# Ledger of designs, part 6: VH-VL binders against Cysteine desulfuration protein SufE (sufE)

Target 1, 144 residues: Cysteine desulfuration protein SufE (sufE), of Wigglesworthia glossinidia brevipalpis (q8d2j8)
Amino acid sequence: MNKFIKKINFIKNFSSCENWEEKYLYIIELGNKLSPFPEKFRKNSNLIPGCQNDSWIYLIYENTKKIKFYGDSNSLIVKGLIAIIFILHEDLKLSEILTFDVKPYFNKLSLTNYLTPSRVQGLSSISKFIKKSARCLLIKEKIL
Below, E stands for the ipSAE of ESMFold2; O stands for the ipSAE of OpenDDE; V2 stands for 0.75 times the mean of E and O plus 0.25 times the DockQ between their complexes.

## First folded at step 5 (VH-VL; framework fv_cilgavimab)

Design s17
Fold by ESMFold2-Fast, scan of step 5:
Structure s17 (fold): chain C 144 residues (1-144), chain A 121 residues (1-121), chain B 112 residues (1-112)
Amino acid sequence: as target 1 above (144 residues)
Amino acid sequence: EVQLVESGGGLVKPGGSLRLSCAASGFTFSKAWMSWVRQAPGKGLEWVGRIKSKTDGGTTDYAAPVKGRFTISRDDSKNTLYLQMNSLKTEDTAVYYCTTYDFWSDYFDYWGQGTLVTVSS
Amino acid sequence: DIVMTQSPDSLAVSLGERATINCKSSQSVLYSDNNKNYLAWYQQKPGQPPKLLMYWASTRESGVPDRFSGSGSGAEFTLTISSLQAEDVAIYYCQQYYSTPTFGGGTKVEIK
């Protein structure tokens, strides 16, 4: 299990960081709370396109109604951004993940302030990839 | 007090190789993204390339004119940045600056004094 | 690559007078999602490395005198020195960081 705090507490804590340096360190801290990424899922099919550093996301049912989120990156900051996206999605049903819009949260949290357009697109790529992963999981479950 | 001190510049013939070093102090080098920027005599500034912190994957990116010829590396135990220059051309003649920049942006906060590389026969 | 063009190449201004330097990018460096201009300004004095003056087009770096100001948005930017001092004699460069970093050709500011 990911050792995440609840979404509401994350939003509060992140918003209370006094400067971008504190936010940067907090993002890294969140990445450290991700469950270890299983090597059997470290495949090209699970590689996030558009990231400068290799990054992976994989979704699977841990129990019939509980989704397990796996993520990893060669970059500590990207790993943290993946963790943030997981925190925003972990309370959602699979169908809700497919339609969830992260943009209002990115705006509220100022996650895109001072980032280059390429880094902002990176956040978008991670968001799109989690929807792709959710769709793959949904298709697998519908077949069997 | 942030300090960046470049060394290793000198005269080299076309086709030759040279390795530059940048000794860093006054900040947490291991966490910083580092870049090289050059300036030909009497000309403007040109970005050469960058290396991310080890914690951010340690990946490198290069400007088109140097890609495949130059290699950027770092030794966090020595707080030192390196630029290995191979297949040098007369167009590579420049003062080479070691610079820092924030992960959140790509403007350059701190600069070293520079080291002159002259590629001439 | 985004091409940065500065004008004029050189500028002679009397002490205490206003100096204006222009910078044009071949593409907009304003990002709609965060409404920020990815543009910085540097000052380089003879025999010295460049020094950061300004970032996000108009945010002055700590320790930079308030006579330096940046303005503009999108693809056209200006650096203004409201009252030129002797120590301001230098070459000034703009730089975009919207994509792979590129610099303008520089503008030399000297005393008239």
Scores: ipSAE 0.006, ipTM 0.621, lowest interface PAE 9.7, mean pLDDT 85

Design s18
Fold by ESMFold2-Fast, scan of step 5:
Structure s18 (fold): chain C 144 residues (1-144), chain A 121 residues (1-121), chain B 112 residues (1-112)
Amino acid sequence: as target 1 above (144 residues)
Amino acid sequence: EVQLVESGGGLVKPGGSLRLSCAASGFTFSKAWMSWVRQAPGKGLEWVGRIKSKTDGGTTDYAAPVKGRFTISRDDSKNTLYLQMNSLKTEDTAVYYCTTGYFWSDYFDYWGQGTLVTVSS
Amino acid sequence: DIVMTQSPDSLAVSLGERATINCKSSQSVLYSDNNKNYLAWYQQKPGQPPKLLMYWASTRESGVPDRFSGSGSGAEFTLTISSLQAEDVAIYYCQQYYSTPTFGGGTKVEIK
């Protein structure tokens, strides 16, 4: 993200939105704050399977202690949902990402209230793909 | 106040084509999912197809009976939804309603008055 | 496609009495991940377009009188009008939006 949003601030801001129109716009806003996706990583290996609109995720170490999350989508809503999932994974170590469960946050924040089953499944696909990306990064770290 | 006004209905022969329009006002059209729902005379409701907002990819989906024959499009600069109907069959005879989906859902909170399409020889 | 079946096809009820309409889906429309039933109810009066009454099986649309209530979960749903008024004479449709939208056949409610 070009400007870093802490998980606690996201939860506060999202919960303070008075209606779904405000939450909808906030989701789009969060997507717009993602760092530009590097074109060299816009490959099929980084394409999230099962998404109706092409969507990509790529993870790298910004330094040995910090993971950089890159994401993009042809759908502004999906891009925003990717941003939210990144925020929820903030401050986690690679090993913690592999076991992290986003569902309690989705339920508590009512993120899935107006989503179709296909979109809710899309959130699961994004979460699984982040775990796949984390595994790939962990393998690279282990061989170094 | 949300308003949806359909136009373009009429009598057409089997195999012919017809284009319906729906003029929308009173809401942010560009962010809405739009659908067409039809109702044959004396019969129930049947979903025809949907177009998503550009924000959600702008993709279209169709019911099996019309797939390949009907095309849904939108012009956000004119707040207008279209249904292009080709290769019309007698079973396409119905009142056609344009509808708004609530946010990213397929339940329909607003409906137009409908426009009658009659396919007969 | 999910098939929606309504019963009865028609119902005659006296003013002030309860009207009950049933709707059955061929598959569950309850999504376990968000615990939502993807089911809506509409009212259609002669010569008019349908109007949304209910969504998520039991959430009343703004402006809909509290005599209208929805219940049920999974594959069996009910719309209840607790005290029928003259303006409630209409055809009522259930609709699932779990997958490609499909409607029930409709239930005509008229006064005895």
Scores: ipSAE 0.040, ipTM 0.700, lowest interface PAE 7.3, mean pLDDT 87

Design s19
Fold by ESMFold2-Fast, scan of step 5:
Structure s19 (fold): chain C 144 residues (1-144), chain A 121 residues (1-121), chain B 112 residues (1-112)
Amino acid sequence: as target 1 above (144 residues)
Amino acid sequence: EVQLVESGGGLVKPGGSLRLSCAASGFTFSKAWMSWVRQAPGKGLEWVGRIKSKTDGGTTDYAAPVKGRFTISRDDSKNTLYLQMNSLKTEDTAVYYCTTGYDWSDYFDYWGQGTLVTVSS
Amino acid sequence: DIVMTQSPDSLAVSLGERATINCKSSQSVLYSDNNKNYLAWYQQKPGQPPKLLMYWASTRESGVPDRFSGSGSGAEFTLTISSLQAEDVAIYYCQQYYSTPTFGGGTKVEIK
């Protein structure tokens, strides 16, 4: 199967986890499937502000005009949450990422039910940063 | 069955230092968030600080009264939690409990029996 | 820090009667994004460590009798013991985990 699980399969698998412990382990597993983060992109400009653990996101176009998502974190659970955010955005064009609302998915999946407020804020920070990254990439495309 | 056993308490003079240990068994210690909670004689409960699991960054957080004086650490190979207490004050006199956080939150599902620390001249 | 205030400080209740303990937080511990109250209740019997009774304001910990119930939302919470038994003599504490954990001052429950 593809390196990144499809959104529909993720929703099915996550909903099939019977308790929070299974969900927690699945989140970590998803983080482990992320492509290795290139060290040349591990800069302050790509560091997510507001995360308690150092976390990075970087977006770039592939030759097929498909967006490549890079992410990493010093926390395995945060790395997994980054992977989930990427999965939720996988079918979107760059411009669509700017207006995409993740909240219905957080609610449907009960992602925030068992997390502390700081971890819920972390999810929001990741979501906001991916939009910032998309805006930067879109600006580069317009000015060439 | 989950068991937490604190040790290292005793009598120390103001300005002194003491190291507490908590031996854990019956659960996967390496995945657990661990906290210290204290209780002064005849008084209520006060959170001291916490250490996250390595999978969650292994970071520590402290209550304001102890920040800069106390250090929490863990040894996952020995299933042991530590509290290093420096610059002790009379108001640090309390029974110190080792606790486990549940679901990566700061509510506490398991508690040890506690160890008494008395800071007196 | 969020300050937790319990009332009353002590409560004397006859066996089989209802006991009600109140807990107020200085600010809301309800998180709007997940609609959860970050509030727990503990029981501490003489000479013993505290024991978790309740979390998320109203979710009973496994093994806790159904005579114990939690209610409330935002900044005002209640722990109710519907029919007091002799083994329920203890000090009860509320605790918020919305931010840096803080406990209420405790409510001592005794038999009348």
Scores: ipSAE 0.006, ipTM 0.627, lowest interface PAE 9.6, mean pLDDT 86

Design s20
Fold by ESMFold2-Fast, scan of step 5:
Structure s20 (fold): chain C 144 residues (1-144), chain A 121 residues (1-121), chain B 112 residues (1-112)
Amino acid sequence: as target 1 above (144 residues)
Amino acid sequence: EVQLVESGGGLVKPGGSLRLSCAASGFTFSKAWMSWVRQAPGKGLEWVGRIKSKTDGGTTDYAAPVKGRFTISRDDSKNTLYLQMNSLKTEDTAVYYCTTGYDFWDYFDYWGQGTLVTVSS
Amino acid sequence: DIVMTQSPDSLAVSLGERATINCKSSQSVLYSDNNKNYLAWYQQKPGQPPKLLMYWASTRESGVPDRFSGSGSGAEFTLTISSLQAEDVAIYYCQQYYSTPTFGGGTKVEIK
């Protein structure tokens, strides 16, 4: 879980941006606040399929109750979208991540209205991949 | 396993100072937000203050009754949380609990056993 | 500060019967943007530190028995123990984390 910003603060700050240019810059800023992606996890198994720019996600337990989210991308905007998805999942346990629906938040924030079709597809791919990562971690830890 | 062990409590006179410590183990202390919560004898719970992880800015926040008198600090190399209490008043008499919110919110899923601070007139 | 008020101050319930504890906040602790209630419940047994029972008003902490349930939204919340067991004798506290954390005054649950 990434503690650099709380979900409620993200929603407030994003909603306070007056135009898409401010929202775009804010998304990039969020990406810059992600923890550095460890090179040992930069493997094809952690590469998000279907993204035009190479992008990675990896989930691991930092301690017995706390999940650490790692993410990176060769695209600044995609890195920011990964950060947003992490923020939306930061208060969830692994089992809750599997059933969590990000769509209401995308709709409420009108996030998809400002993205190209390719970026909207990327956002969907990121959302699906975090669920796959959580499922893999649950199976490995015999929690499922 | 997660353990929080408070120490440093005792009897002190009004106007005095006391430093509490909380030794943490079983989790990545450096990433955790840590809080102090107190409970006067026979009374309810009262949040004292918190310190954020260094990656989240390392800032502190305090409840109004202790602001300006108490200071929270942390030593990540020793996995230890501190509460420096100055200008102690009789109403500061309480069991002081070290606590952490693993889910990154100000609700508290782990508590130490507590350490008693008695401020006698 | 948000003021938390619990009722009743104490209640005596027979083993196997339902216990209901109420908690009111002086203002809403529901954040409309994420639709979450910033409300937790704790159990404190004699001589022990508090233990987290419930967060987000109705999400049960791992290991907490199914007989404990949380309900409510906005400014009015309830903790229900559907079938009181001897081990449930304790003081129960609600806590908001919408702003600077504040606790209710506590409700003592005893066996009748």
Scores: ipSAE 0.000, ipTM 0.491, lowest interface PAE 17.5, mean pLDDT 84

Design s21
Fold by ESMFold2-Fast, scan of step 5:
Structure s21 (fold): chain C 144 residues (1-144), chain A 123 residues (1-123), chain B 112 residues (1-112)
Amino acid sequence: as target 1 above (144 residues)
Amino acid sequence: EVQLVESGGGLVKPGGSLRLSCAASGFTFSKAWMSWVRQAPGKGLEWVGRIKSKTDGGTTDYAAPVKGRFTISRDDSKNTLYLQMNSLKTEDTAVYYCTTGYYDFWSDYFDYWGQGTLVTVSS
Amino acid sequence: DIVMTQSPDSLAVSLGERATINCKSSQSVLYSDNNKNYLAWYQQKPGQPPKLLMYWASTRESGVPDRFSGSGSGAEFTLTISSLQAEDVAIYYCQQYYSTPTFGGGTKVEIK
């Protein structure tokens, strides 16, 4: 499976949605495709601060060189936004995640134009938290 | 109001060089993928090449007939797109259009076009 | 490169009659994941730049009259003008954007 294809496919699919209602449904559907969040990782240390609805992210190595992204939220739209952020990061090394800026993608997709101010803040919180999770994983693996 | 204004066209001998400019206004140029499309007198449209936004890597792609001879660049601080044409051939004679697909993001259909600038390559 | 072939090269249609322009791609421009056709149509009048008429094969650009309609999927597409007006005399081009952009050769629509 080519790592670059998923990000490009998401961008094509999202851009081809003809109205906000289609985009909203697509975001929710992306959230539904996330792997089930393991209960053993549902700890306060993995809870994203600043989100209106309880939301969690956890990163781990799976099958040696493969990074597994776990995410969940009590909000279907927030869960979808987590999925989008994972898609944007899925082909990056942990060190690259630390410097990756999602804002240009959100702006180009006009994603923030259709979100409430609280959800825009939530995107910022999710982005910041994934960098924190990546840094923690880098330290554990001693590759920093 | 979106506006694209090309300049720099003219008469040049085979083997010569020309630089075209496209001044953009009315949209966020720095986020737009920009293309050049040409049209030989009395003929159809031919895509020349594109340059992606800086956030999408700022990379360029070219049609086979111009690859290695033409270079596309951009100056986001001046909202200007450029086409450097080297080793010009008579078959490069065409009206050159500056185009953008800003409002469809990563799609290469062209919702805005300039008026074009004529390049004539003749001895 | 995906090759775009238009037919006919030119057609003459009486005012108020239907004009049909065909466009064929050398491979499918339908993206299965989103079920969208990466195909656009343009209108070009003498001395003017092309104007976007249609994108995603069948979505009309803002301001384009409803007498213009696009249809087809995969590798075969049609632009229809249901009732030709004098102002519709122009050359029409199809264009794919599934990969590196390529245009059809154009179809000249004129009054009979």
Scores: ipSAE 0.005, ipTM 0.511, lowest interface PAE 14.8, mean pLDDT 83

Design s23
Fold by ESMFold2-Fast, scan of step 5:
Structure s23 (fold): chain C 144 residues (1-144), chain A 123 residues (1-123), chain B 112 residues (1-112)
Amino acid sequence: as target 1 above (144 residues)
Amino acid sequence: EVQLVESGGGLVKPGGSLRLSCAASGFTFSKAWMSWVRQAPGKGLEWVGRIKSKTDGGTTDYAAPVKGRFTISRDDSKNTLYLQMNSLKTEDTAVYYCTTSPYDFWSDYFDYWGQGTLVTVSS
Amino acid sequence: DIVMTQSPDSLAVSLGERATINCKSSQSVLYSDNNKNYLAWYQQKPGQPPKLLMYWASTRESGVPDRFSGSGSGAEFTLTISSLQAEDVAIYYCQQYYSTPTFGGGTKVEIK
């Protein structure tokens, strides 16, 4: 996913949904806007551990200043949650991603209140894996 | 001036129910995020839960000890906050405070407090 | 939940002397996105509701005397009363709002 949704617009749009059914549909919509996941990156090394449904994340530099976020899941809801995590990390430098905490956003949006325990665990796994992916990219690009 | 007045406290048996009310005045209630905070006799403060303004989604959040038993609601036409307490336990005995937070998404601290209403859960 | 631990539990200080209250969070409450510490302090006098003293760790609430100051960042915070007055006898609580709100256990400040 790229430039069309900023954090502040996401927060406003999500908060404006009247009920959880609208929020679910919006999450799915966000997942559908993710860039297609390249098959060459669909490897076990990019598979998120602890997710009930197979899910993948891969980070790469599109150019020296811009990180490209790739994500996919066999679950529409999990794919949407990956998209939300990407939106929250948009415009961060690689080193900033390593220290960024999504918990304040999850708290303020009440995101976990309506998710099943397996989806809450999935959010934790996605959050940990994006930091792992960022660290791998940081090492690979010699930016340490 | 901002004023919060709680009511509805009293003595109730374990397993019983009570509904607390908080009458608000002196500010734009409909825009405020409201919380309940309790304090057991001689003990510290414990956050119970909150309700967001309708503009910010009107969603509720609860502390783990009360989740599934307590429900927070609001009536903006009456400037009133409610706490419905079900399946009450002796450890729910406390003074319950109605609180408001600044009108700001990130400012989840409590700038105004009511005087509190005592709930005693005892056989 | 983020656990808030205050020390000491009780503190006796002579009038005009400095009182120092410590608050430790089990996780950092400093948010990298806005560089703010999500930490507040409250004063509760006997028979009264709590009163907000401080927010964003070091911002004094309107009407709070300047002898009260907050400091610290991340996971360790301090509330200081530079010259204790008789009316400052109270229990003081820290509270984080980085995640779902949690309070410290309180520190009772008494005159020596």
Scores: ipSAE 0.012, ipTM 0.664, lowest interface PAE 8.2, mean pLDDT 87

Design t15 (from g2 with heavy chain Y108F; at its last look DockQ between E and O 0.79; V2 from the best seeds 0.00; counts 0 for: pae E 9.5 > 2)
Fold by ESMFold2, look of step 6:
Structure t15 (fold): chain C 144 residues (1-144), chain A 122 residues (1-122), chain B 112 residues (1-112)
Amino acid sequence: as target 1 above (144 residues)
Amino acid sequence: EVQLVESGGGLVKPGGSLRLSCAASGFTFSYAWMSWVRQAPGKGLEWVGRIKSKVDGGTTDYAAPVKGRFTISRDDSKNTLYLQMNSLKTEDTAVYYCTTGYDFWSDFFDYWGQGTLVTVSS
Amino acid sequence: DIVMTQSPDSLAVSLGERATINCKSSQSVLYSENNKNYLAWYQQKPGQPPKLLMYWASTRESGVPDRFSGSGSGAEFTLTISSLQAEDVAIYYCQQYYSTPTFGGGTKVEIK
C-alpha cells in the first residue's frame, strides 16, 4: 500500500524541482504512489469524460468519515496529475470539495506552464469529475 | 549539451522510400516527445509529425499531406528517432529536421538538428 | 488545421530602426482555462536550422536579446525588433501549438 504524501510536502518538493524534467519525473512518481485502483470500480460510470487517455476516479466514504480517493489512468503522466489533484483535496469534507478551487494552487506552482490545451482541459475534467462524485456521495448520505 | 543529428537523406525517385534517423544525446530521450519538421528548398517550415514518449502513451500524429505514407518510430534503447517515408512525391523534397521540446506536453521546438536533405526527382 | 498567415512576406528596415512582423491565426490560440496563447516565434538565418525566439506569445527564450518582443492575443500577434542589428537578417516564422502544429509562411527581414 502506498503512503499518501502530505499537501505541504508536495508543495515543497514540486517547488524545489529545478526544471521541467524534474517536475515531470516527480509527477510520474506521485502517480506511482496511488493506491491500486479496485477492479470492481473500473466501470464506464467512473471514466472521466474529455480526457485523451482512459482515466478513472472513484470516491467512497470509509468508516471514519474520511473520503478515500481512487484514481487510475493508462498514461503515467495523467495518473500523476490525478495524484496531485488528490493531494490538493487532502482532508477536505464532501461539502468543502464541492467549493474547493484548485486554480490558485495551479497558478502558484505554475503547473500548467508546460501543458497542451488538451492536458489543461484534462486537469479541469478531473477536478469537475471529483466535484460530481462528491455531490453524488453527499446525496447518497442524505438519503440514508 | 543537446544534440540531434539526422541522417539517411538522399536522392529517390517518385514512389520510392527512404528511412531517416535522428541520433539524440544530451537529454533524457525516453521522456521526450520527438517531432519531424521539413523545409522545401527556398520555402517555409512544415510540421511533419510527432511521436509521444512511451510514458505518455507512445502515440503518433501526422500532418495531413503525409498521413498513411510516413511512419514515425523511436528506439529508446538507442536514443534514436526514425522517419519511414513511403510513396514519396516530388513535393516531399525538403530538408528534414529532427526536433524536440523538453517539456513533453507542448509542440514548440527549442532544439533542432542540422537537417538532412531528401530529394524526390526522376 | 489552424492556418497561420504572416505579413509582410518580406521587410526591408534600416539598421537601428524598428521591424514589425505580424501573424494571424485562423482561429484563437488562446486557451481560456489557463489564459495562455499557444504561439511561438522562430528565427532562421541562411544555412542554419530555425532557432526558438519566443513561446507563449511574449516569453523570450533564454539568450534572446531584449530588442526582441512579442505581443498580441487570441488570433493576432506581433514580433517586434526594436532596433534592428545586422545579425537580425533572417526569416522569421510564427507557429501555433494550440493543436496540430502549423507555421506561418515566414517573413524575410533585410537591411534596407
Scores: ipSAE 0.007, ipTM 0.619, lowest interface PAE 9.5, mean pLDDT 85
Fold by OpenDDE, look of step 6:
Structure t15 (fold): chain C 144 residues (1-144), chain A 122 residues (1-122), chain B 112 residues (1-112)
Amino acid sequence: as target 1 above (144 residues)
Amino acid sequence: EVQLVESGGGLVKPGGSLRLSCAASGFTFSYAWMSWVRQAPGKGLEWVGRIKSKVDGGTTDYAAPVKGRFTISRDDSKNTLYLQMNSLKTEDTAVYYCTTGYDFWSDFFDYWGQGTLVTVSS
Amino acid sequence: DIVMTQSPDSLAVSLGERATINCKSSQSVLYSENNKNYLAWYQQKPGQPPKLLMYWASTRESGVPDRFSGSGSGAEFTLTISSLQAEDVAIYYCQQYYSTPTFGGGTKVEIK
């Protein structure tokens, strides 16, 4: 299980960073809190298209109706970004994930303001992949 | 204070090799994307290449004119950026600047060294 | 690679007058996803390295006087010095960082 800080506290902590060095460190730290990515999930079907670095995401819908997020990347920064995205999706239902927009949060945190186009696209790809995965889970669970 | 200090420039014959160094201080070097930009005498600025931070994959990109001949590397333990230049041509003559935009994940450059002159001549 | 074209190559302006430098990119450097123009401006004085003036087309770097302003979007950009000062004599470069970085050819600004 991912051991993430709560969304509200994350926003506060991130906003309290005085400079990008601190932000980088914090992002990396968040990435390091990702649950180990099971090797069995490291397959092409879980590879996120459009990312500059190979990155994988896999969602598991537990019987308790909780969603487990697994993510990994060859980039520590991207791992951190994935972690942030997971934090932002905390406590969301599958149906809510389909319409959830991370952009306002990234804008608020100024995360997208200074990223290369490709990196911004990568974030979008991650978000889209999560939505796609959530949709598949909803179908599988016969919720949709 | 951010400081970038280039060294290693000099006179070299065509076909020769030269290795430039850039000593960085005043910031967390390991987080920075580092670039080389050169300027031929009396000419404009030309981006040479860039190496990303290790935490961001550590990948390199090069301008077409130098691709295959130049190699950018870094030693984070020494806060040093390198430019290995092989098969040098006369058109490679320029002041070479070490640059960074370490505060951003973008390729614009808010910090520059004073540059080191490389002269390729017979 | 995106080609950057600056105009004019040189510009002579009287002290206190407006200087206008244009920069055109071969393709748009506006990213629709974040609505940012990946365009920077630099000032280079003789014997010195370039100095960043502007990024995101219109955001002044810290310490840059208010008389400097950037405008434009997409593929056409302008750097304006509202009132040219003696210390503004330099060569100015635009640079896109939408893709692999490329610089304009530079514009030499002199006092008339």
Scores: ipSAE 0.538, ipTM 0.877, lowest interface PAE 1.1, mean pLDDT 93
Fold by ESMFold2-Fast, scan of step 5:
Structure t15 (fold): chain C 144 residues (1-144), chain A 122 residues (1-122), chain B 112 residues (1-112)
Amino acid sequence: as target 1 above (144 residues)
Amino acid sequence: EVQLVESGGGLVKPGGSLRLSCAASGFTFSYAWMSWVRQAPGKGLEWVGRIKSKVDGGTTDYAAPVKGRFTISRDDSKNTLYLQMNSLKTEDTAVYYCTTGYDFWSDFFDYWGQGTLVTVSS
Amino acid sequence: DIVMTQSPDSLAVSLGERATINCKSSQSVLYSENNKNYLAWYQQKPGQPPKLLMYWASTRESGVPDRFSGSGSGAEFTLTISSLQAEDVAIYYCQQYYSTPTFGGGTKVEIK
């Protein structure tokens, strides 16, 4: 299972890092806390389009109301950014994920200060892909 | 103290090959994006290419004039950056600088080596 | 490629006087999603590598004197040295990092 910290603790810890090197290490560490990505889900349908490094996301119900987030990337930094986005979505219901905006959090944490335009676009792609995955789960739930 | 030391420059004939090295110290090299920037004698600065850290995928990008002829690589165990230059042209004559990306992953540069001169002449 | 154009090519300024260097990009380097200008400035003295002065158009690098200031947004930028000192004699370059990095042609600053 993902060994996630709560959103409030993440924000506190990230903001308390003294310099970029500490933030960089923390991002990598968050990625390391992701559950192993199941090979059965490593398909083109779960590959995030537009990312420079191959990256995958898959959402599934762990139980009746608990969504499990799977993510992986050939970049440990992108993997860490995926973990951050998952932490920001941790306590949201499926319907809430569809309207959630991560941009204010990235701005508050000055995370985009360390990102190229390409990387900011990558974060947008990750966020859109999570919403797409949530819509697929929601439709599947209504059909079944 | 961050240090970047380039080596491998010299005189080479058009069509020849040359390999430059950059020895890095004083920072966590394995996390840093690294670039090569060149400067022809009496001329301005020109970005040659960049390699991302292995933790950030290790991908490379190149300026149009060198794409297909130059290859950037890194050896994190030796804290060393490389530039393999093939099919050299007279317009490749320049001082080649090794640079670090700001905050490890930016395409602007806080640390520079002293440079190594490459002269392509018949 | 984004083309960077600097003006003037050279200027002579008396000690203590203001020096102004302009930089134009062929397209905007302002990124709407984070409202940042992907523009840096460097100083290069003879026989030395360039030194970073400024980034995000107006953020001064640590250790750079406050007489150096950057301004502008989008496609037009200015580096100002409010009171030129002898050690400021150098060539100054702007650089965009919005896309594949490109440098301006440089502006040589000399004492009048």
Scores: ipSAE 0.371, ipTM 0.807, lowest interface PAE 3.4, mean pLDDT 88
ESMFold2 (binder alone), look of step 6: mean pLDDT 93; pTM 0.945

